# VHH binders against RNA ligase 1 (RLIG1): the designs that were tried, part 38

Target 1, 325 residues: RNA ligase 1 (RLIG1), of Homo sapiens (Human) (q8n999)
Amino acid sequence: MKRLGSVQRKMPCVFVTEVKEEPSSKREHQPFKVLATETVSHKALDADIYSAIPTEKVDGTCCYVTTYKDQPYLWARLDRKPNKQAEKRFKNFLHSKENPKEFFWNVEEDFKPAPECWIPAKETEQINGNPVPDENGHIPGWVPVEKNNKQYCWHSSVVNYEFEIALVLKHHPDDSGLLEISAVPLSDLLEQTLELIGTNINGNPYGLGSKKHPLHLLIPHGAFQIRNLPSLKHNDLVSWFEDCKEGKIEGIVWHCSDGCLIKVHRHHLGLCWPIPDTYMNSRPVIINMNLNKCDSAFDIKCLFNHFLKIDNQKFVRLKDIIFDV
Short names: E, the ipSAE of ESMFold2; O, the ipSAE of OpenDDE; V2, 0.75 times the mean of E and O plus 0.25 times the DockQ between their complexes.

## First folded at step 21 (VHH; framework vhh_8cml_1)

Design i06 (from g02 with S61A A64V R65K; at its last look DockQ between E and O 0.92; V2 from the best seeds 0.00; counts 0 for: pae E 3.9 > 2)
Fold by OpenDDE, look of step 21:
Structure i06 (fold): chain B 325 residues (1-325), chain A 123 residues (1-123)
Amino acid sequence: as target 1 above (325 residues)
Amino acid sequence: EVQLVESGGGLVQPGGSLRLSCAASGFTFSRYTMGWFRQAPGQEREFVALINWDSGDTDYADSVKGRFTISRDNAKNTVYLQMNSLKPEDTGVYFCAAKLHSEWYTPSKYDYWGQGTQVTVSS
């Protein structure tokens, strides 16, 4: 299968968006909503959106696998944000109706120093070797997930650097209707971006695990292709999201031939998320760890060990996976 | 000519069972999601169950979950609805519907419809 594009930067909406002065359902205390118009964006058209591969947008936190310390590592998304003063300055600039002069960023003064081992996202604009903030005033980037990092404990739970493997959810290779949870070599994931989902990620929209027994998984971006997407019309998409089984997803990501990624969220179309019955939870899932040589080497309390205990089991839904105490 | 012909409806007591059949002809049955809908008197047609053309995956309305089972036989071009533990609220005309590939919960999205079969649950 042709590797689809990586999610390094923020994806634009497939439609031209407008800001509505209505409270956001997505973010608490946000007094505005970003809604899609009926007009397809020029960017989407230029990227040949009609020939693009539509995939499920998975609601999680974005991760990246690339080399660190001479081995494949999982990286967590960490965007640098401007300090309070710079943010205020930027906001004022955005609200100023007068002479659209280009906003000037002083990265050294406007941003805190980058954390140790922080790297900018790919394709980030750079001036004189320094990353430039995006349209939102953020500098997108990554930090490596260390085994004992408490801040990224959920990220850490899905990787094992000793065996260089990660827990991944994807379609079964022989059955498109069946999901598979497996331990995948990190080397196979190099230069890919993935979505981390689970109990403690974004309110757990997919109902994985419990507070007592948290469960997290990585999903490669583009792993779930949409088979029957309607025409790229606002009304058709709304109907699809509302009334089609396959449409019970957060949104769509189009992988364009030039590598550009285009998206649409339920929120862009005025629809709610999360929803009680997701498409992801409507399919059976099989556990296939295939770790014959590694079975005795995992910590008893680690997520890998829990999955090993239920290896080769099939569940009706993801949310049905329960680890025995 | 495309035809969907429902059968198996009738009068049953509460707690009883019925098995509906829908025989399809005139189109490539194996490519279509098959669904059952029902319409009570004075009400709109509502989703009951569907079965995917490819995976055989099924879905049900909440009101019938655990009581109804949809199945299909591609060799016979027939879709079935086993209805157990029937309730008076299940009374209505049951319609078979076909949709090319995709799975929908809305009647307007389906391509072909049967004439319906009456199901009456009454003491």
Scores: ipSAE 0.719, ipTM 0.887, lowest interface PAE 0.6, mean pLDDT 92
Fold by ESMFold2, look of step 21:
Structure i06 (fold): chain B 325 residues (1-325), chain A 123 residues (1-123)
Amino acid sequence: as target 1 above (325 residues)
Amino acid sequence: EVQLVESGGGLVQPGGSLRLSCAASGFTFSRYTMGWFRQAPGQEREFVALINWDSGDTDYADSVKGRFTISRDNAKNTVYLQMNSLKPEDTGVYFCAAKLHSEWYTPSKYDYWGQGTQVTVSS
């Protein structure tokens, strides 16, 4: 019955990182990149990383399911960011060599007002009734995905509030090599974070759907546990990401026993992402909508209707899904 | 003692077909991902195909996709490589390899190797 950790805040890297300049460019400021060293970070050691559960880091946008107006609702990530004056002050502080004092935020003055429906991420510290900004000056939080909000139309496409269901991708319960897309009750997802992926998300790294027929899916965080992880050595991870089929992923998220989440991304190891044939998009998938009990009268253009038309079909690769339109 | 024995190699004309077999003994075959690699004279071993121990999922080198098919029979402890539309570039020694669980494209990661079977595609 246990659930893996919830992605409420930014995750630290498993390795100690260092800043390195990019190759020269003709710009006013040289870009920096952050690369992992060979040293496991103190935060990872404190969380007992060697006993943690490794999972696939899915490349999408973070979502959350919790109550809104007395029913389960999908929520989109919306981090509060400092206004331009406060961001300039913060960046000047970060670049300063001689500043003897810590930087201090005035949340009322330094941040734009949040939308009234916005809630802070769980476990956020508070000072004077205001959430404490993280190390990047952001305040993580959520807004509900309202049915008619065009800003979140792709989030809206994977839920139906009338039937209280969401479109979810995970492993088939009886076959670890087979993916399954199904309609899942939103109440079963309460207090979970999920990743939204698809045609219109992050440049579509998984190659799903088309512009004419967009395809989006929710993936519960931690749903894809890594079965064949190498040792936690820098060169073993680089080799695994490059040359192991299971390593064709964006990164790893470790779920530690204390609830801490720790990551590594291909970019931290000097590797590129996206790649055309990912582990996820190359696996077979079956459509099991499980709506036999429902009076399922969906709009003819919605994703749920499109998936019902291909119910019980199997595709050789997730990226091969084509709708009967 | 672990043993992997390839068979089915030979001389074939371009456009022809061969079916390679690899009989395994001395380990629990059903727990191993199986792969085929090949080596032309003066070159390093290169990946050809693999088949997962659990799911039966397959993967292929780009140069052989659509022409070669890997399969396995756990009851006979045997992995197969059906090679169609053969080209002179496919000439080499074909090796069967086994890796506990994981799917690797690099030869150095595999635990057990056969002695190889010669495939020659002559125009």
Scores: ipSAE 0.372, ipTM 0.775, lowest interface PAE 3.9, mean pLDDT 87
ESMFold2 (binder alone), look of step 21: mean pLDDT 86; pTM 0.866

## First folded at step 22 (VHH; framework vhh_8cml_1)

Design l01 (from g02 with S102F; at its last look DockQ between E and O 0.01; V2 from the best seeds 0.00; counts 0 for: pae O 16.2 > 2, off the site)
Fold by OpenDDE, look of step 22:
Structure l01 (fold): chain B 325 residues (1-325), chain A 123 residues (1-123)
Amino acid sequence: as target 1 above (325 residues)
Amino acid sequence: EVQLVESGGGLVQPGGSLRLSCAASGFTFSRYTMGWFRQAPGQEREFVALINWDSGDTDYSDSARGRFTISRDNAKNTVYLQMNSLKPEDTGVYFCAAKLHFEWYTPSKYDYWGQGTQVTVSS
């Protein structure tokens, strides 16, 4: 699989966006909506968006695989945010009617100390070797997911550091119409970003598992290419999202030739998410753990063990996967 | 026409209490952060308290903190300032101010102002 772009920073929208003073459906208590205009953004044009590879935007939490303690490790997204005082100061600055001069951050005073083992996201702006906040006042970064970490228990459930493997959902290598869940060596995922999805992630838009039997999976970013995308017109995209089976997705991520990533979300176009019938659930899924004689080494309650029990089984839909206790 | 009308000011002894009210009209009150400012004789107008339009969060000057409480009733288009444990240093004209959406501590950033109500703390 051609390694497509890594999601290290926030992606810009393909269209110029405007803020409307209407309640947001995306975030509770947000009094405004960010909507796309009909105009393609300069950033998108500069990145040659028309030649870019469109992929499904997967609704989950972003993860990163890179080396930690001399082995491949899963990292969870953790952005540093300004304290209340600094946030207030920054908000006031943004909404100032007066052509505000440059906003100055004091990272030491405005932000809590970074957690232990926190690393900044790639391409984060730095001054004198210190990461600085982005246009939203956040410092994007990662923290390693250690075994049995309660805070990241869903992240930890999809990795096994003893065997250096992760649970991954992707297309079957020999059949593009078939999805495959497999145990993938973490070494194969090095320097890639992935999306963690599952029962306890973002309201479980894909219907994975149950509260009693939670199920989580990693999806490499760019894993699901869109075959037939309409023109970059607002109306055409809306129609595609509403009427096309392949359009039953959260959004689109374009992987541009220069490595730039561009996105459009249903919300940008005034469409709702989540939806009951996702494209991800419209394809059959096969379990292929390909784990040699190491079956006896997994904890009985771990996801890996559950998947081993249903190894080589084919399901009509992803949401049909049920673990028998 | 936009109007802010303060009331509740008066003469009070040290240690006493007052409740100020500000009645708003002519604009969508629920979308405005409301603030109280005061101006003592010969002094600049200074921040006392504010209440956010959206979150309802409140903030106070160091002098007001622990003694004053700002609140709002959107149904009545009114903002209040409960002032307890008043001191002679609290003497001045108290002004109600409105700012669309976001909050400010600086008077010049507010959109609308009342005429003010006199508060005098004296033995």
Scores: ipSAE 0.000, ipTM 0.255, lowest interface PAE 16.2, mean pLDDT 90
Fold by ESMFold2, look of step 22:
Structure l01 (fold): chain B 325 residues (1-325), chain A 123 residues (1-123)
Amino acid sequence: as target 1 above (325 residues)
Amino acid sequence: EVQLVESGGGLVQPGGSLRLSCAASGFTFSRYTMGWFRQAPGQEREFVALINWDSGDTDYSDSARGRFTISRDNAKNTVYLQMNSLKPEDTGVYFCAAKLHFEWYTPSKYDYWGQGTQVTVSS
């Protein structure tokens, strides 16, 4: 598995952005929409964006694999958000054009309590040992996905802690045009972030599975490098997203040599998402569970059992996967 | 001098089949994504099929999917379009096109074009 930068913090846009007073397609309660200008941002230039590795921005929910109870565990993103009073205070500060004062958080008073098992995301700035909120007023972090925790039942569906495996989608090692779904040891994923996608995640933009037979997968961040990206000009990117097969993705994440992650989303360019046929969901896929049948005892309804029944089968498109139930 | 030369067009009955070929010269064929486009009289050129230069991945228009198959032979610098279950609506001039790397659906994005081969589907 090739490892690129870990997704721990909110990622800045590759372009300078402007706020328009229009409904946001991403957030219902915001009176504005954030759009990219034609200018490459200073953050992108400082990170040497032209030497960075562009990858597909996958539309799901962020996960992390690290140790819990002395074994590899899947962790779900849980960002601590300010309470309503602190959020209003922060937003009023951001509106102020004449106030020279730096905004100050009191984390104990301004934030809701986190679960006891919560840990902060790596590279979170600290003051006196306390994580400080990011530029959006949030404290990124993680909670472990416990077996039988109903709040994370879809996260739980892609891991099996008894066998220490996870259900992973990536490129086939011998054929760059072929996707591969396999059971991967959780130990091989240690300290990596991944995207959970599927039937019950973010409105199922990839069209996977059905309500009766849900299908969920983990994708390591950076797993899908973009081979053919046009020049970093606004118009070239818009055309690429609209009319190029490889451009049928939610967005791009650039992995910079200094470890910075820089993004662009279709919505930043005024383009629609989701779209009917994505690059990912239209690609051929093979099922290679890489499991020993003698050592595999799965519940009949679990996702690992469903994939085991179609092991070694090939589908013309990822979205065409049908379980042999 | 770059050349793309289509062949294999002709008159065929509905439900019939044709195999189009496009012989390429004057550029490094294996680095180019190849596409087929078609144009009916009085209409704009439209996407039919493409095949990636590196992975060999294919894609098709909705009207072509399931009936047409694009393939390539890099040793012969040739791209093919096998057209089955042909319909009168498939009538038009079929053009071969080449683009360095990118898999564009839009004709104006392609670098090189053939002169076209006529396909006529009628009773």
Scores: ipSAE 0.302, ipTM 0.742, lowest interface PAE 4.5, mean pLDDT 87
ESMFold2 (binder alone), look of step 22: mean pLDDT 85; pTM 0.859

Design l02 (from g02 with S102Y; at its last look DockQ between E and O 0.82; V2 from the best seeds 0.00; counts 0 for: pae E 13.8 > 2, unsure alone 64.7 < 65)
Fold by ESMFold2, look of step 22:
Formats: sequence, structure tokens, C-alpha cells
Structure l02 (fold): chain B 325 residues (1-325), chain A 123 residues (1-123)
Amino acid sequence: as target 1 above (325 residues)
Amino acid sequence: EVQLVESGGGLVQPGGSLRLSCAASGFTFSRYTMGWFRQAPGQEREFVALINWDSGDTDYSDSARGRFTISRDNAKNTVYLQMNSLKPEDTGVYFCAAKLHYEWYTPSKYDYWGQGTQVTVSS
């Protein structure tokens, strides 16, 4: 029974990466690309990558479930970034050979203010009540998704706080070839991170819903474990991503036994994403809401009501889901 | 001696049906993902269908989806391709292929190949 970690911090790449300058047909300030080398990183080796559980890296936006006002709530990722002056100071430090390799942040002066309800990501070191920026100069954190929040309306669409449930996609527990959409108690998701996907997220790479009938889902990180991963050789992974059915995904996240998360993305291997024929859409899906018959308790337009009307139906592909509206 | 032997090809009119079979020997069939590929004259071999060794999950090319069905019988060491609603563009030599575990779409990744069976769809 291996433990699956949460995505609280930026995940390092499994390979040592390089910044490479690429030709451009138009004028750009800095046309650099970050590409993986053939060398497995020391971070991956220290985390015992060869014993880790490989999972699908799902293309969405990161969410977290933790308490807010003594109840389980969905939280949206909001990372604090340095202001322009501080960013330039940091970049000058990173590229200068004349300076000592010491840099200090003044969080009050160097960073934009965070919203009042913002909390730092777990595992963030703090000094005198101020979070310590990471190696990229960012402070990862979260804001609660309150009911009817217009800024986070798509996040809000996948939760119902009155019934304390979330709309979750996982594979069926008894059949790894079958996907399942269900209403899951928020309390069962406490302290887990999830990926929000759907119509209005990242250009909708999975083809879910439509503008008239948007469809969004939460996927717990690590829910889609990879069965047939090739060796951790650069060329083997490239071939697997291009030519293997299970490889039709954005990337891989390894869940290491120490809780460390290590990743690789198609773009780091010089491959395209999004692609038209994703692994997510290669499997059938069943709707299994497992809710009492209290249909009058849901807004007629909400996703929970729409899914209740198609409860127990099975679709050939996730993108084939259509609501009875 | 590894062998994959296709059968069931022939001449059929548009809209007709054929069932291809591929009998396997010389390897542990139940450990192999099986695929069907086809090749028209002057063209490269293209993916048609596959079926996973363990889960039995299937996948199809866009042209085959909804018309063709791949299946396997591990007791008989045989993989099948039921082809319905056949069209002239389905004409070609159909090859059975086997790959240990992985579900590949490209021919060069497969370990074993049959000699092929001709399918001709003509009025």
C-alpha cells in the first residue's frame, strides 16, 4: 500500500533540464525552452524514483481540500509572485558570477499583497511569520472557494457545501478500465490535492461539455496510476508518449515513498500537447452519484442536478457525456 | 518458432462484413497485446485496432471505430477482427501483430507479425 503525496509545491523534473535558445520567425524577448537532458536528476535519485508509483499528470488547475470556518472546503491555488523590481533583483543575482551566492527576500517589500483569506502551502518554511519563497522566488498557497464566487465560478461548480460533496472522477475501484463520476463527501478528501478539469480550464484538452452546458470535474492527484511504464530512459519515454495508448497524457507524476513528487511533461521532451486522442477519452465512464432522492434540493442548472438526471448511465468516452437538458 | 496466421480475408461488396482471425503459436499469448494493421498498395502500414493483454481494453483508428470490433480468445490463442459496413477504402492486406504488454500504435514497436490476409471491397 504505497502512500500518495499531495501537490503543495512545484514538482521537480525527473531529468536534469537545460534552457535552450530556439530559432523564432518573429521577434521575441527571450525565446528559450526548458528541455530535459538524458540524465536522471539527483532529486529523483534521492527520492528513490525507481520504487515510486507513476501516475498520469492531468492537465488542469490545482485544488486543495482543507478546513475553512470548521468545515471542509475546496481551495484554489494562488501563488504569490515578486513585484517587477524584486524579480529583476532576483534574476540579476541568479545570473551574476561576481556576487556571493546569497540572496535575501523582504517579503513585505518584494511581494504583492495576498488576499486576507490566503494561506501558504503546507511544508512552506516561515521566518517571523513570513513564508520563505521557493527557489523560483514564488510563495505557493491557497484561497477558499466560497459559494457563488465569480472569480472561481468553475471551481465552485464542482462542490456543494450544503451537502458537503464534490464532483469527482476516478477509475472504478473494481475495474481499472472503467472511469467513474460520483459525488464524494468533502470530508473524505481532506488534506488532498486535486486537479480541476473541464470546459473552461486550460483550453479544455479533454473535450468536456460545451459553452452552453459546461462540464467540470475534480480528479484526485494520483488517481490514474500508470500500468505499463517503460524504463526511465529518455528515448523510451519519448517513444512511449508518442506511440503507446497509455502514453497519450500530458505527463507523468511519480509519487515517491517519502512523499516527494517528481514529474515529466511532454513539452520537456520536445513533444506536443494538447493532442486530439487522449488516454482520458479512451475508456468508458459510468455515472454513480449514490445520493438520496432529494432532487428538489439542487439548483436546476447545477452540475449535481444534471448528473443526477443521468445517474447509472454509461458512456463510451468521457467527452461523449451529454446532459438531459 | 513464433507464428501468427491470419485467415478470413476475401472479396466482399461495399456494406458487407468479414471476420478475420489470427491464430498464434510459439509464445505466451496471454501476455501479449494484440493488434491489427492494414496496408493498401503503395501506402505504409496503418493501425486498425488493438486489445490489451491483461484488461482486455480496446482501441481503434478513427476509420474503424464503430464498424470494427477486436476480440481475443486466450484459450484458443486467437485474436479476431469483426469488420462490418465495409468500404472500398478498407481494401488492403491486414496484418496481425503482437507486443509484450504495451499498447503501441506504430508498427515498428511490435515484436511479432503475421504474413497478412487480403481484404478487397469492390462492387
Scores: ipSAE 0.000, ipTM 0.368, lowest interface PAE 13.8, mean pLDDT 85
Fold by OpenDDE, look of step 22:
Structure l02 (fold): chain B 325 residues (1-325), chain A 123 residues (1-123)
Amino acid sequence: as target 1 above (325 residues)
Amino acid sequence: EVQLVESGGGLVQPGGSLRLSCAASGFTFSRYTMGWFRQAPGQEREFVALINWDSGDTDYSDSARGRFTISRDNAKNTVYLQMNSLKPEDTGVYFCAAKLHYEWYTPSKYDYWGQGTQVTVSS
């Protein structure tokens, strides 16, 4: 099976989008909404969207697994943003109805220097070997998540570099109706992007853990394929999101044959998110750590140790997982 | 001709159990998500349970969850609803419904319907 695409860059919407001067429900203090029209975007058509594999868009923060210091490493998303002056300049340019591609960036002057271990996202446009900003004026990239990093403490909680493993949520290999939480070798995740979800990520739309006992997990992008999706009609998709079991998700990501990723979010269609009773929480989940040799090696308070204590247990819902104090 | 024929309804005491069956014919059963709906007197038809045609994933109304179990046998073209711990509020006509592929909660989205079977929970 062909590996599904990785989320390196921002994904365009499947529909042509318009900006409406209405307060956004997605972002606080945003005075406009980005809404999808009825027209499928040329990007989507060019990417053969009708033959693409639809998957659940998982609401979290994007992560990347690639080699760092001669070992598989988890990377967190860190986009470089223009300074205030450059941002203002860019905004003014956008308001002038000119093509954003014609905006001249001076990356050295317009952007702060990249962090020491920062790497650009794959497929980022480069001029003379230097990454250039995308259509939003950002330079997408990654930073390595070091052990016990305070800034990325939730990221670090789902990886163990000593054993080179990560906590992953995916479908059970033998039962598509069953979810599985397992410790996966980081080497198996190399060059993949994943979504970090959990208690302290994006308001915890999936109801994982508690403030006292935070729980986070990685989900490989494309892990949850949508089995039955309606036609790419605006009304049909809205109905699907509202009244279909499988539609109880944040959005859809299409993995196209050329590697392009296309998305639609509930917000694009004027629908609310988060929602109660997500599709993710409608399936049972089994814990399968398979770490028999490592049981004594984890810190008592680490997430891995908590999962080991409930190894081989099956829960009705993901949100029912509760760790003992 | 498409047919859905429910059976297994009847009178049962509170706390009792019933198993409903719906025999399907006239269409490719294995490609249809099957659902159970119910209608109490004077009320609208409401969702009870569904089972996906492909994955076999199931879902239930809040009232049914933990007490009812939907299952299907594609070889027999039959969908079942095991109802345990029945309550008086479960009283109504139970309908079997079929929808090509999709898992809908909305009754109007289903393609085919049975005639219904009466379930009465009373002391």
Scores: ipSAE 0.386, ipTM 0.739, lowest interface PAE 1.7, mean pLDDT 91
ESMFold2 (binder alone), look of step 22: mean pLDDT 82; pTM 0.835

Design l03 (from g02 with S102Q; at its last look DockQ between E and O 0.87; V2 from the best seeds 0.00; counts 0 for: pae E 4.0 > 2)
Fold by OpenDDE, look of step 22:
Structure l03 (fold): chain B 325 residues (1-325), chain A 123 residues (1-123)
Amino acid sequence: as target 1 above (325 residues)
Amino acid sequence: EVQLVESGGGLVQPGGSLRLSCAASGFTFSRYTMGWFRQAPGQEREFVALINWDSGDTDYSDSARGRFTISRDNAKNTVYLQMNSLKPEDTGVYFCAAKLHQEWYTPSKYDYWGQGTQVTVSS
């Protein structure tokens, strides 16, 4: 199976988008919303969207696995944002209906210095070796998730650097209708991006765990391919999202042959998210940790130990996984 | 000619059980989603259950969940709806429907329909 593309940069919408001066349902206090038109974007067409592989867009926070300190590490998404003055300047520029590409950035003055271990996202535009802001005025990047990092405690909970493993949700290798939670070697995830989901991520749209017993998992981007996508028409997609079982997802990510990623999510189409019954929760889940040699090595309170206790168990739904105290 | 034929309906007391069958002719269920719908008098046709023939994935309406079970028999080219703990509100004509590939909750998306079988739950 061909490795699908990684999510390093923000993905454009498959449709041409318009800004409407209506309150956003996606972001609190945002006075505008971005909606898709019925016109397929030139970017999507140029990327041969009709031959692309559609996958489920998973609603979480983006992560990256790459080498740090001579070992595979989990990295958290950290985009550099302009300071207040620069942001205001940029907003004013955007309101003038001029091309954002013509906006002059002084990265040294407009942005705070990057954190010590910050790295730019792949394919970030650079001038003279320095990353420059994208069309949104952000410089996408990553920071390594250290063990027991309080700021990234949910990220840390899904990795063990001693054993170099991560907790991953994906399809069972022998049964496409079965989900599997397993401990995966970090080395197998090198140079991949993943989505972190769970109790404390984006309002927990998938109903994982509880506040008392948080549960988080990594999902490799592209892990869930859509089997039967409708035509790339606005109305057909809306109907699909609303009335098709497989459409009970946040959105779609197309993996194009040239490596480009194109997206559409419910909000682009004026649809609500989250929803009570997600497609992810419509399939059974089996726990397969395969950590027989490591059973006594984990902290008793860590997420790995909780999964080890329920190893080889099958659940009707992902949200049915409950850890015993 | 493609045909879906439902059977197994009848009169049953509250708390009773029925097993509906839908036999297909003129095509095989391979790659199809099979759905059960029902229509009570004066009401619109509503979703009850579906099964993807190939994957075996199933889904149910909230009303049906926990009481009804949809299943398939490839050798017989037949879909079943086991209905347990029946209630008076389950009364209606039950229809079998078929859709290629996609799993829809909306009746209008299905391509083939049976004639329906009457289910009456009454004391």
Scores: ipSAE 0.710, ipTM 0.885, lowest interface PAE 0.6, mean pLDDT 92
Fold by ESMFold2, look of step 22:
Structure l03 (fold): chain B 325 residues (1-325), chain A 123 residues (1-123)
Amino acid sequence: as target 1 above (325 residues)
Amino acid sequence: EVQLVESGGGLVQPGGSLRLSCAASGFTFSRYTMGWFRQAPGQEREFVALINWDSGDTDYSDSARGRFTISRDNAKNTVYLQMNSLKPEDTGVYFCAAKLHQEWYTPSKYDYWGQGTQVTVSS
């Protein structure tokens, strides 16, 4: 099944951005900041941002489900980047303010060969069998999450290929205020991008699990629609992120009618992230595994088994989940 | 004419309980997120609790969490605040407020306000 608005490429910001020094004297070890201006970007206007569907931007690592070895598989994002010399050549070209489309890439010389089993992200153009780098000089793509690959052990924790299932967090189908964790067939996720979150991802911004009992979940992109977003005025968004319950999120992704995805992050608005009480980690959640056919097959220490032990339990907040160990 | 009328305030000893009610009229109650705020003498109004218009999800200030419970009855157009284990620091005027859809912690973002009910917790 085709998933409109999947996250295959980097997303432009809703506002025009600028690089700024700190308003006061520069502090040691502070980076230069890229901040949003008050002006809505041309890319956002061309995509008709005012009619778009806003969703929560989840702070994790991007995943994709598509076929590998004739079965549905979880894939991890792996973007190919130019080597140091090609990157310098590209940055010098951009500094001249010339059109990026006129820059010439020699992909065989400018990039290392793709890792084995790597595939390019959807809509990636090819020239003479080589993927074309995007406007940022990167070639977005995916690698399969194989069970024995230590680099992706946390990705592996949320899938079971023998039973063809994934551990997914979404809204309860009958109650948009209630979260639901369930085992979902991987075939139901085909061609969908998802965000992996949890104990060992991005510093655990949602406060899930512990080192002793790690907890990871997949969230389909676009699963958490923002129903009552304020106007696109800079000050209205800042206030909303700071003081509205639904605004306790990392950012917003707009799903435009033409399939374009447009974003904003808290950090582009000068706001802090992570924050201790997020919208997601404060919401009630129910565990609905429904794995009776598969019960006897799980390793006692795996995440699916841990969730089976607390099946049908409801927690006041997502961050309150504890395993019965 | 929009009206929010609080009741149930009074004088109570520390450790005691009170149940506040707020009766609403003049607007479609079920479309509004309802909140409770309080104001001590010489201070600005501060957030106490809220309850979502659609899901019924609740949230509380740190001082209220575990002691106070907000609830609503859409058939009676009424929001409640059950306050248990009251402390002298809870003393103040308690206001109910309504906001169309959105859940704000900031008093200035709310559309409608009651006149308040006094809660006094003294030793």
Scores: ipSAE 0.344, ipTM 0.764, lowest interface PAE 4.0, mean pLDDT 86
ESMFold2 (binder alone), look of step 22: mean pLDDT 87; pTM 0.882

